# Ledger of designs, part 2: VHH binders against Phycocyanobilin:ferredoxin oxidoreductase (pcyA)

Target 1, 241 residues: Phycocyanobilin:ferredoxin oxidoreductase (pcyA), of Prochlorococcus marinus (a3pcf5)
Amino acid sequence: MLSESLTKTKLTDPLILDLLQNIRKHRSMLEDLKSIKIDPNLTNIISNEIGRELYIENEFHKAKGFRKLHIEVAEFSKNLRILHCVFFPDPKFDIPIFGMDLVKINDIVSAAIVDLSPASQNQALKYEKLLSGVDKSSFTSLREIPKWGRIFSNNVFFASLRNKSEKNDFCSVVDQYLSILIKLSKKAKPEFNEEIIQERIDFQKNYCAQQMKNEKTSMVLLKYFDEKWVNNYIKTVLFDF

## First folded at step 4 (VHH)

Design s18 (from s0 with G105D; framework vhh_8cml_1)
Fold by ESMFold2-Fast, scan of step 4:
Structure s18 (fold): chain B 241 residues (1-241), chain A 120 residues (1-120)
Amino acid sequence: as target 1 above (241 residues)
Amino acid sequence: EVQLVESGGGLVQPGGSLRLSCAASGFTFSDNYMGWFRQAPGQEREFVALISSSGSTTDYSDSAKGRFTISRDNAKNTVYLQMNSLKPEDTGVYFCARDYDFWSDYFDYWGQGTQVTVSS
């Protein structure tokens, strides 16, 4: 309720709102969905200071098969808008890590990324085949993954979005990846082998460690917050493994 | 201080050619990818072309492929856009931009733009 009210009044970007609606729709299909409380001083931040306006809103949930379902929406100085989403599986389940980022600067989507990232060596081969069926031919600006992004699957989607048609097509790609995730989560059964569970824990730890090497996240936040707050936000809110 | 200054725009007939230049200052030009964008009246800014820091890799919008060529001269701190076979739909303000972050394709500095008009 609070997040919906704030989103309606503060962030009116049609693409981000469409993506949020789609992500929330798929999230609602998960079993045992329950909201998680995090320190409000770290999760919902608004400043109307002229020239330093910012808006950060976070949603946290857990569900059967998932330890943490996280959505972040942010706007900085009225020109930079970010939608960040990571669904972290419960390591007891054979489910990949869903990740999505959209970075929009003024009217340009400079980065659009979505993946079902492997949470074990076995998943890398299995899920590559499932993701290969997603059509990417309509996109004109597909991008190569940076070095820290070796955590992603071979079918990671990464692009700049140039026009309204590509923005709509990206919503379709996200929908397809989420549909695959939901189907995988419904088939997954709990694992009891300690070695298999530990491998999945190690993959999630590596995922978080590699994501924290993305200097762009910290550079944006450091313009508005001190280093201690930024480090705490990244380790506690974004990549807490 | 970072500055990008475009030139070379003008009025041209359909099928004509123009070469745009962007003079860069205030940073190490050879470290950055550079791009060209355009904006038509009443429309959002759209990507046209991108060139890597060394000039070895280029990328184009579908509308620009086969007609436009992006190039750079690192000794002169200048990026160019050669536009051939111009069409009325190419009309707009053309902007030079610096790509700061290779992960996000984040363009952090923009020129003031140069007007290109293709009349029929």
Scores: ipSAE 0.000, ipTM 0.133, lowest interface PAE 14.4, mean pLDDT 82

Design s2 (from s0 with L50W; framework vhh_8cml_1)
Fold by ESMFold2-Fast, scan of step 4:
Structure s2 (fold): chain B 241 residues (1-241), chain A 120 residues (1-120)
Amino acid sequence: as target 1 above (241 residues)
Amino acid sequence: EVQLVESGGGLVQPGGSLRLSCAASGFTFSDNYMGWFRQAPGQEREFVAWISSSGSTTDYSDSAKGRFTISRDNAKNTVYLQMNSLKPEDTGVYFCARDYDFWSGYFDYWGQGTQVTVSS
């Protein structure tokens, strides 16, 4: 049901722990949930080297409706903290891509993003209406989506979080998006039309290709790892299509 | 080496019943979704039934709903298709298939098939 490895994380940040608890709670409601083992030397890294401390832990699952349920928690040099989560649907199912990132530098959340991104043309119209009901009016520092972010829905949430109230409100937005995702997954039936499946595969390929244009991820990792390792991590661990 | 071996096909009268079995080997059966397909002479292979790795979720073609039941026994590495109220249009070769993750395609291994004939 819950990851034992993530409960032993070195991160004690209350916001990240609250978000992890919410993600794990919703994930536990999925049918046929099963852990996927990937090489721990590639996906779970700890270094206590003075001035270059880092912690990266990844957790992978699959479930009915999802080919890959991925959570990443990372801390770099004791001041940059990242929570990354992407739930990739199984293309047989009419389920959107759930994505969430939180980037915290010292005490400042510089980026908080969450979306149910379309995995087909039909989803772009259908899920826009579903997500428009989530209230985002309490946030004061909304951010512009970068050019590579055309993969996101019209209801993508992207902001800096400035105070405790906004951090609590972000947890609520994530909880609402996950609640919608879980309800969709429980009702979903497999589709066997090859053209429909291929469209959904193409959308996930495009999602991964566009996400890999986010240079901030590679810039952080290149401070600690060589280019070969970074490219392998991004293409096979994070955005593997 | 991955192998899927179907059995249980045969000749039956309209309204009759058959139970197909598919014995799997060479992979961790309990980790994989399984499906049944059929192919009538001169026609494309069509979906019949699907079952999740735990067996908690199943799905059926419109023609199979209410008449066919898919099930599995993970201890025996076997998936079953119970077919009731058989009709002449159910005639065909029935294949079981392994549903793999979507890197390689949705069904990556197929059995040789077992013949089902519904006629007088």
Scores: ipSAE 0.005, ipTM 0.410, lowest interface PAE 11.0, mean pLDDT 84

Design s22 (from s0 with F107L; framework vhh_8cml_1)
Fold by ESMFold2-Fast, scan of step 4:
Structure s22 (fold): chain B 241 residues (1-241), chain A 120 residues (1-120)
Amino acid sequence: as target 1 above (241 residues)
Amino acid sequence: EVQLVESGGGLVQPGGSLRLSCAASGFTFSDNYMGWFRQAPGQEREFVALISSSGSTTDYSDSAKGRFTISRDNAKNTVYLQMNSLKPEDTGVYFCARDYDFWSGYLDYWGQGTQVTVSS
């Protein structure tokens, strides 16, 4: 099992473990949760070679209302650690895209991001009130959203995390966003209007396209893998739309 | 080819000041967070300061706060670290780093460093 493999590794970062536990807890609340099989050569990679140390493990699931629930944990050269999570909704359902990234270099969390990104024009307005209630006042190092960041909601959280208290508070923000997502998913009903479904498909395609055109997102992988493997990983594992 | 070239280090007495510069080339400088890190003899590299792509947001280590100021000139592709009230504990090699500022922000390039020595 992918989840079993992740828990059996030498992953000892307390923040990443706390976030993983929280994400898995919320995922377990979804109806019809089932594992998705993906090529092991693209999903579970470990190397102990000097100068090429790496660890990458992925978990893939689907559930009612979601076409793909993805968690990635990676460690490169024993100093860069990444937790990446995207829950892609099934376009038949009125559910936003959940995204979360944590990037940690040694003991420095340089990026902590979480959002319920709109999967249609009306979601941005509809979910604004729900997301605005999450308290973000305890954070001291908020980061600018890039100009291209139209894929994110007005309530996207983006910061570096300075201390233990902020790391704990980030776990709370993630928990609150996931709680909102689960409630929305339980209320959502399948849509039969083709124009509405197509709009949601287009939003997810745009989300993935913005991620994929940013070549910098995969830059660390090019230090360890050839271009063909990296391209295949991005298109198959990370942004398959 | 991405290059980061640090300059401005030197020997100063306690209480002195230095201004470090990092000249960047090979990428769109105004799109990236930039940071300063240092490494004391026999120690791991530690964070000193960070500045956002526009310069509107800055962050400092507790040891640098109130004494150091990070700034940038996007027209010159240069990031600066103004260091005031220097202490012997500030001695080390100072490194410029590029932050990868998109969905997953992280430090992906390091300069060669510039030596700062604070002693009598």
Scores: ipSAE 0.000, ipTM 0.241, lowest interface PAE 13.1, mean pLDDT 81

Design s23 (from s0 with R98A; framework vhh_8cml_1)
Fold by ESMFold2-Fast, scan of step 4:
Structure s23 (fold): chain B 241 residues (1-241), chain A 120 residues (1-120)
Amino acid sequence: as target 1 above (241 residues)
Amino acid sequence: EVQLVESGGGLVQPGGSLRLSCAASGFTFSDNYMGWFRQAPGQEREFVALISSSGSTTDYSDSAKGRFTISRDNAKNTVYLQMNSLKPEDTGVYFCAADYDFWSGYFDYWGQGTQVTVSS
């Protein structure tokens, strides 16, 4: 009865549920965790219209070291399922951007991605050593990052998942990346140099701008919503920096 | 500018085989995921098969797995679907799709389709 988080009434996908459990476990370890109030008309949407069924559920928090901890679960026309998660650091702290996406069409996981993306020039080399220790050799279906994906680290994980073993292995990779993130967040100290803070702000702005170059998200949403709503959702809910 | 031209469809008896081809132009073929979808009369378009830019990764619908094989030739800008053990339920228009967006799970470009009919 005390279970917080996204409404699970519509969620039956075991992989998405496993990943949500893993993400929420790590999030619970953060200091000063607090929910953020966002307009429900933009964040929790359901339609049972035949041929246009959808649900979108969003969960927002903030914590020490993080300006926005965001989880999105969406299902479109009962065949496309998405789990999207981005933990945006507070620019005062030397913490990378955690991002993960899982895209499932019918029974096929077409995309599984996770990264600790650099939030400053110094992070790109520093955190590469921490991430290189994560074993990714068990995956048979690794994918090439799109051209706009230069925002990701050299240790970004991107694959399709073919079987239950790879599903479990992906959950393990996510768990390891989140574990690293939580450890980094606990030792991070606030920065007071405005130039350093501004660099980190600029990195997050660039991250959001590059993510928004993927216009396919808007193409999916435009099948269900008008252009003004879609632009507001992408710019204020998904990539608001 | 992007053009996808399917060929190889036709009439075949149950248990037969067909090989579909899709010739692509107007984009950097070797950088793009390619897919095959089908649509039966009065039904929604459904996923059949997917292949990565290098050809090292493939995915199939449950109905296609073990019977269909997707492949590509980047030198010829062509993707193929080899269909074996065809069933009447495989009847439909088969569409080639390009520029697979892994974030949304959708394709940006579609061909006009090629008809496959499995009947005695």
Scores: ipSAE 0.000, ipTM 0.179, lowest interface PAE 13.8, mean pLDDT 81

Design s24 (from s0 with R98T; framework vhh_8cml_1)
Fold by ESMFold2-Fast, scan of step 4:
Formats: structure tokens, C-alpha cells, sequence
Structure s24 (fold): chain B 241 residues (1-241), chain A 120 residues (1-120)
């Protein structure tokens, strides 16, 4: 397989660049890391139309223990910036789903979320002690998870970020969750019991289904793309199974 | 307890104008994004407009662009929607919302709504 090299982002937002650098650092520690090619029309999307400028960059990789490592960086109309990241485990391995989103308008982070979401019933108890050690006391604007978000762990982090200190602290939280993920991935062994593998497949299918349940997730994209394109993007790029 | 109270709705002729207000309490208003949504009978709730915490960034649905203006007064804990050139298609219950998640398009807190009817 001839995989394309990592593409340079055109986004210069310091917070997003710091988070992206941290995510890429942890990803580089994974075994058998290689890039995945997808439809070129879905990989890098650019429009310079005045008042409707957009930039979307997608990076896809796979590695030992992971079927899909996805990073999305986007900017809409020069003011809305999004960093989206989901690392989907290979169901043969006992590894949780890593998810992270950051939504920023100008200098304001309206949403910052990170989680190691369970990929089986047993993972919630097994990993609880590792995740409970992450300190969240410095954040002043913690947010409640929407009803569709019951796929997340009891240790999910969700907040608005109000100042530079909280933005720095969020980078630290992401770093800690990724460090735990990498440690878990290095210890995981392949499973051959079909019932256990099927449970993990079902959990990932449910994760994707719940993420797609809120049709308003596509609200931003529908301003720039037709419904067929948006539906295809969400089902094949963001939340595939 | 977060509370959002909408006002300013009513009956107006096509081509007319209305100004909606949303009075907010129970949270630090100046830290939060504010939005307006509407819902016609038997239809899904649709996005109309939003404004950032400082007021520097605004966004509008295609149907609202050029006709509606969202604004806020952080000293009064109030967000406004100025609606001009109203059409029968603008008829619906208008909701104020806060704690907007742009990625999900979801709001955590909603007001009870105010009825806007555009009819001759």
C-alpha cells in the first residue's frame, strides 16, 4: 500500500496547533503506524469564495490496535475553527475509543471535549481508576453532556474555555488521556473469542449511531454543501463502521 | 438555575417588523453564546441566528440573512432578534437558547418560546 505523507495544515490558530502537535506526538508512538488513503474529494477541501471561505483537512492512519486514527481540522468563514479527533480501536484489542473535539469562534472556545469512551461493558470498571486521576478542578465552565452523548465514559471532560490558563489546562487534559490510551494500546493483546470481538464491534456501531443521531451536527456543513455530500461525509469520513 | 424568557412576539402583516428579546438569568451571560431558533407547527426546530459572548461574531441561516439582525446587551443580560421584511414562512414559535455546541448543533438551555405570526 502506497500511503501519502502527513499534509501540512494551513490553519495557524495556536491552540489548535498545540493540540494537533500533541495528538501527532502520541500517535507517532503507536506500532505499525501507516497512513490510509480515502476519496480525494473528502480529504482536502478548500474554497476561497468571499464570505464562504472554508478549509477542511482530514488525516487517516491505522496502527496495531487501531482500525482508524482520524484527525479533522476545519475553518469556516475565517472565524469558526474545529479540531475533531477519533481513534477507533481494532475490535480484536481491548482498547477504548479516544474522542476529542474543540470548537472555537475567534478567541472563544465554546466546546472542548475529550474522552476514552468504553468499547465494551468491562472497560468502564477496568479503566475507571486510571481516568479518575485527571484533575478537572481548575475549569470554571464545565458543561453537561447532551442526551445523545450517553456513549461517553463517566470520566468524560466537557467544558467551555474562558481564558488562556484554561486553554493550557485543556491541552494537559488531552495529553493525559492520550498517554493513558497509548499505555493501554501497548499492553493489549489480540482477542480470538468471537463473542468478545462482536461485543466490541457492537459498541463501536452504537458510538457511531449515537454521534450521527443529532442531525444538527451537520448544521455547519449544510451551509456549504448539499445534503447528499454532508450525509456521505458524516457516514464515511467521521463516523464509519 | 438557568432561565431564558422570550418576549416581543405577535401578529404582523407581511413586510412588517418585530423585535424579539430574551432576558437571561442564573448564569454569567457575558460568557455564553446565545442563539435563536424557530419551530413551525409539525416541523422540526430550525436554526435562525447566533451571537458570540462578546458580540463580535454572528451567524445566520440562509433564510434570515439580510432580513434579521441578532444583537446583545451584556449589561442587561439580554439578546435581541430584529426581524425585518417578514414573510408568512417566518411564522412559528421563536426560542432563545444558550450554551451552544457548534459541533453538535445542540443547545443545553432553552426558553419557552414566543409566538410570531405573519398573516394578513
Amino acid sequence: as target 1 above (241 residues)
Amino acid sequence: EVQLVESGGGLVQPGGSLRLSCAASGFTFSDNYMGWFRQAPGQEREFVALISSSGSTTDYSDSAKGRFTISRDNAKNTVYLQMNSLKPEDTGVYFCATDYDFWSGYFDYWGQGTQVTVSS
Scores: ipSAE 0.000, ipTM 0.150, lowest interface PAE 13.6, mean pLDDT 81

Design s25 (from s0 with F102W W103F; framework vhh_8cml_1)
Fold by ESMFold2-Fast, scan of step 4:
Structure s25 (fold): chain B 241 residues (1-241), chain A 120 residues (1-120)
Amino acid sequence: as target 1 above (241 residues)
Amino acid sequence: EVQLVESGGGLVQPGGSLRLSCAASGFTFSDNYMGWFRQAPGQEREFVALISSSGSTTDYSDSAKGRFTISRDNAKNTVYLQMNSLKPEDTGVYFCARDYDWFSGYFDYWGQGTQVTVSS
């Protein structure tokens, strides 16, 4: 809900608010949606120290087919803003990992990422057909995927966004990927074969392990927090498998 | 130790051109995206241009597009900003920055800046 998001969020950036509204809309379509609690001193942080201002806000939910639905909004030193979202499936269900990041520095979106990442070998093949139907031809500033990003699908979207039209088009891409995710979640049935479930667990463990190899996220946080806190945040809040 | 040193600023008339250079040291230059930012008196730092590690991808602010070109020479550890059709509103201190993380888009090291003044 746009009005609800505006009153609850310290961030007033229109693009991030539009993306939050869209993510929350799709999340609301999931069955058995329930909030989950994680240690509050790790999840909602605010500092007004001059030159080191920051806030970090986290939302955690679970739902049928998903072990963890996570949204993070953060602002550092009033110039760096981040929206991070990962929906982790319950390994009993044949559902991909939804991931999205938006990074805005000053008035420019330097990174916009969205993917339905495979949670099994079988998903890597079949989801390519679904994702290839999403039109990405309007974007002119596509960016290179880093080496640790081999966890992403062949249809991962990664770009900087330079103008209002591309920002609107990115919202559309996110909406389309979430619509595909919701349709897949409605068709998915629980698996009882332990070998198949274990493969999906291993894929999520690899996803989290590869994401944690991105030392750049930890180095940003280390400018504001000590190493023990940063390591605990990354392993407990962001990539907890 | 990471260092970024800008050069090439100066005074130029409206419609003129300047080429800024940023010499990088203390890290593997070819691994990082590089950006240019500017700051006018009393204003926040504003994004100008960005270039990927290989040079294959570039991005520009709306005010820079069509007038400015970012490029890099990985053999020389240098990033450049070619500025054409300069306007008085382009006046400011221009900063070179290292983009540490494509994922975060965070710029973790900044140069001291080089002054660009556009006046008649």
Scores: ipSAE 0.005, ipTM 0.228, lowest interface PAE 11.1, mean pLDDT 82

Design s26 (from s0 with F102L; framework vhh_8cml_1)
Fold by ESMFold2-Fast, scan of step 4:
Structure s26 (fold): chain B 241 residues (1-241), chain A 120 residues (1-120)
Amino acid sequence: as target 1 above (241 residues)
Amino acid sequence: EVQLVESGGGLVQPGGSLRLSCAASGFTFSDNYMGWFRQAPGQEREFVALISSSGSTTDYSDSAKGRFTISRDNAKNTVYLQMNSLKPEDTGVYFCARDYDLWSGYFDYWGQGTQVTVSS
């Protein structure tokens, strides 16, 4: 598995590869894991044009408890590297939204974020003790959550990573959050009350709407693609609720 | 309305020095990472230097490392780029950029740029 995954990835960044391996390992523990086909013209793109090099690779799966498990790896102009991951729960299950982003410009990790975000009104309180037990004391460059980021839990982790030790510690935080997610998913049972399911749908719609307020995603993509393609990518590939 | 206004560019001989300034307004300057980028005619914009919101962390491109120093004065809402040992390949329009307070770590607002020309 590992060798197959590494063979398919064109990014060679050690931190991104370590995170990707860890995410794929936890994903493999989910029941009824199945790949989802999305239009390849929207999902896997490479250009070797000098000064405009880019690489975008997407993986989509579904599993018991999850409507969409999404991983994106991307590199733009050899200097901007992104790993984006969102695991969207099936609204029938009381499972939080797993989200993780890593943004690296040259050798600086300017943003490293991970959260188990609430997908219902009371989820944050249920998971507070588990998430707060993850040691985050080693990080020196913690960042404040943006105003549109009210979608995140009280235990959202957001930082710049300055050295190899912090990069390794971030991998550990991601591993621990994913471990918690997997345990929660195995205990969750389906809900049949339409009003409760609708509340969870509304939470995911709000999550996607707030994430789309991050104009940086569209600004990066607009340097390489036309507006119609960019709008379609964001609404159908990244935040499709 | 976020505004970034660069100044300090000019024409210098190889080996010379310039200090660029970027005056920021319309946002809480001390909350944001700030960066410098440059663009030569017909080329893509390339990263030069980055500074954290507090000024405690900096990063540089390989071409800038050891020659350029980024700094900031949060009381004056200004970021600086001190450029020493300038080379002809440093010629370009230099842009000040704000790292958005959103977590993408990418730059959302750009100044109009200041021209740096290094000629023999």
Scores: ipSAE 0.000, ipTM 0.172, lowest interface PAE 12.8, mean pLDDT 82

Design s29 (from s0 with W103H; framework vhh_8cml_1)
Fold by ESMFold2-Fast, scan of step 4:
Structure s29 (fold): chain B 241 residues (1-241), chain A 120 residues (1-120)
Amino acid sequence: as target 1 above (241 residues)
Amino acid sequence: EVQLVESGGGLVQPGGSLRLSCAASGFTFSDNYMGWFRQAPGQEREFVALISSSGSTTDYSDSAKGRFTISRDNAKNTVYLQMNSLKPEDTGVYFCARDYDFHSGYFDYWGQGTQVTVSS
């Protein structure tokens, strides 16, 4: 298997590289980790067209307890950079949905979000205690969750990052949420009750449906791709439930 | 193409032991989770044990925990179930099953089963 240090990318943003290294480190702790091969023509794109440069790279894996471990890095017109990560659990396991987004425009982080989102009704009550220990007091620009974001836990982190110290603190928050996820995944046992599994499937379907209401994703992509390609990418690559 | 062939069943007295084997062919065995299920007379098929593709992770039903051990030999394309301290309740046909994809929980291929009878 290709180690993380041998992965070749064109993205050189220090914050995104630090977050990628952290995510990949935690991912490497998962049992039975293996890459999923998806058509590179759909998921890995580069263009050097002057004024319309873009770079999109996707990594897909699966592991015990997870049906899809997805990381996306993208750069549009050399000024908008995105890191998107969702670890979708296998519905047989009592594991939350890990989600993280970072949106950086030139040198400003306009959005930094991380959550362990409930994959069942019981998880929504349970995770209150697990996530309450993560200190978020150092951040000065917390943001309100939009209406479609009712899928997130009560401990969702959402902020604009104003200085280098807050960018470093965000890396720490992501590390703590991933550490909790990995511990939960190691303890989780497969469920064989079809009704419980179906509830978890329904939660992931709702998560994907609500995420697709985020117009900002489609608006960026529509500047570079036609509507059919954008719709297929969002429904197949990003939110495939 | 895909075949799962169970062996090692038989008649034993309560407290006895049996080792079941499942020989797999027609797929890349080391890529799949493998499970053991059983079906007692007049009962639904029930889960017994599961083993990950590498063999590093196992899971057991409550009735099997502490008495049964699942293992595999990827070089021999074989999964095993060592059954100790057998009880009359363990009587049934034991089936080897392949998980469809990586830990999907959907078992797409099943052996014909091997009969285990714990004499009363």
Scores: ipSAE 0.000, ipTM 0.111, lowest interface PAE 21.7, mean pLDDT 84

Design s3 (from s0 with L50E; framework vhh_8cml_1)
Fold by ESMFold2-Fast, scan of step 4:
Structure s3 (fold): chain B 241 residues (1-241), chain A 120 residues (1-120)
Amino acid sequence: as target 1 above (241 residues)
Amino acid sequence: EVQLVESGGGLVQPGGSLRLSCAASGFTFSDNYMGWFRQAPGQEREFVAEISSSGSTTDYSDSAKGRFTISRDNAKNTVYLQMNSLKPEDTGVYFCARDYDFWSGYFDYWGQGTQVTVSS
């Protein structure tokens, strides 16, 4: 039996498929899950031009407690593969921002990152005890966060993945972070204080602004698309606030 | 035009040492993280080492830790790989690569490679 990922994506990379299955499993546990549509001209692109093959596939949902659940899978010139996922909370709820990225070039995973990033001032301390319980000792190549990454929690996981065992262990880390997110979302209650809601909006705006300082995203896309399209994609599809 | 030119490969006996160099041109070298990769006969390309733009942060594969040292000279636009205690399994073509910054790990320019052979 084929997995859902094999029927929904053109990518057959085993690690990305395992991560997609895990993300979709946790997403399915959310209440009031509904798909949302964004302009297809910005979200699903396929080109079979020899030497410049690419595809970009996006999934968008919303759910109780979340304004936008986003998964992106992309492959460029058959050698660069990206899995990007951000679950943006509804600011009425005390829920952190879930983010993960995996960047793979041929067989090299140079970047594997996952975090529950604070969406308010008090979340950093509140979540630190839950996230610090995730064992990271099996990884040989933990890496420093870039300067623009001040938006991440103190327990952000960032590594290159060197062997099959570490790729499997990364799937476990993602599973644990998603499990924590789901538990937090079930405990969260709607907030009606306008100042508290505004703080959470401001945190998400800052998260999106800092993420847009990652020039590598623009540089990759500018090899295939014009500047206007790239700017619209980043601001509308990836980091909308 | 971005160019990465490797040198310093060769034939050495087990336990020997080699120093690889990669001369970079066509971009602001001090803005970029740089990496070394290798490819053994009949195998996939694998990561060996990476160095931050300032040189303050380095990262190594398990097989390279304790034996290899990556360094850079921003005044000379050159990244180096010092390889000590070489083993037959270190045999392969060694590639220098430019990373825009290390968080995405997107290596957009590659050198032509330099051959390292470790045999008796």
Scores: ipSAE 0.011, ipTM 0.252, lowest interface PAE 9.6, mean pLDDT 84

Design s4 (from s0 with S56R; framework vhh_8cml_1)
Fold by ESMFold2-Fast, scan of step 4:
Structure s4 (fold): chain B 241 residues (1-241), chain A 120 residues (1-120)
Amino acid sequence: as target 1 above (241 residues)
Amino acid sequence: EVQLVESGGGLVQPGGSLRLSCAASGFTFSDNYMGWFRQAPGQEREFVALISSSGRTTDYSDSAKGRFTISRDNAKNTVYLQMNSLKPEDTGVYFCARDYDFWSGYFDYWGQGTQVTVSS
């Protein structure tokens, strides 16, 4: 179990710290925000073993409209840094899945992704209109989601970040997506129709199943942890539904 | 220098089979997802199949499911596409591609392609 201040003292990457500050600011605007605890052996790990240094810190919360608000910060062998964030809605509410990943190897951001992914069929059309106004013209290395990747909205942002200006602009894109999420969460009312709730459950299950197809995460973790720990971490900490 | 070299294309009758191979060099092959794409005359490049670094996870386009099998041999640095029950609409140039990123779907290196023609 680690405090929020430990992330700031251990991870000094300015971009990740700026993104964390922005995410935490928006999270603080949610109603009934409450921290939740998961097994410490799976959530907060530090090793200073020479040549095998690692740092993993997880923050878990719930709030009105959200079953799980998850932030992960990780550093492996002082060269690979990951910021992972998924805000899973409570299926009783008409709220999309917020997802964000940043992968940085030394000074290169190879992947910067943010989306409000649909949690029902009707959300896909509705959120396309809301997200289409986000300006992406300042980015020089936009990446396309492959046609086999079907969990993301048509407005998913995906790029490599090449310079300081693009890193700042990405923080702005994340801020805009989070601002939309917070507004949607404040307007959402609980649903009692079991068929509608089940559709939203099925969308979150599919989201988690598709994300778990990415074996690259497990390959990195398997360099540091045994298979039982890695499998449990991915299925219970990262993508649980 | 990263190199991807496809082989195994050719002319085949409808209902026939072909096995494509892609020999990879210049990188640690076992660290990367590998994919197959195709491009028919006058069409956009289309996804066909994907295989994870370990080979445990595979994904296919709707048109390839049940007919095509992607596999890999990490000891030989080779990825394969076994194509069964071939149809005229499977005609095209087939490309091998390397997926480099920790998030799947960024293909940064491509082979020269191998021609597959299905006709009677």
Scores: ipSAE 0.056, ipTM 0.463, lowest interface PAE 5.8, mean pLDDT 85

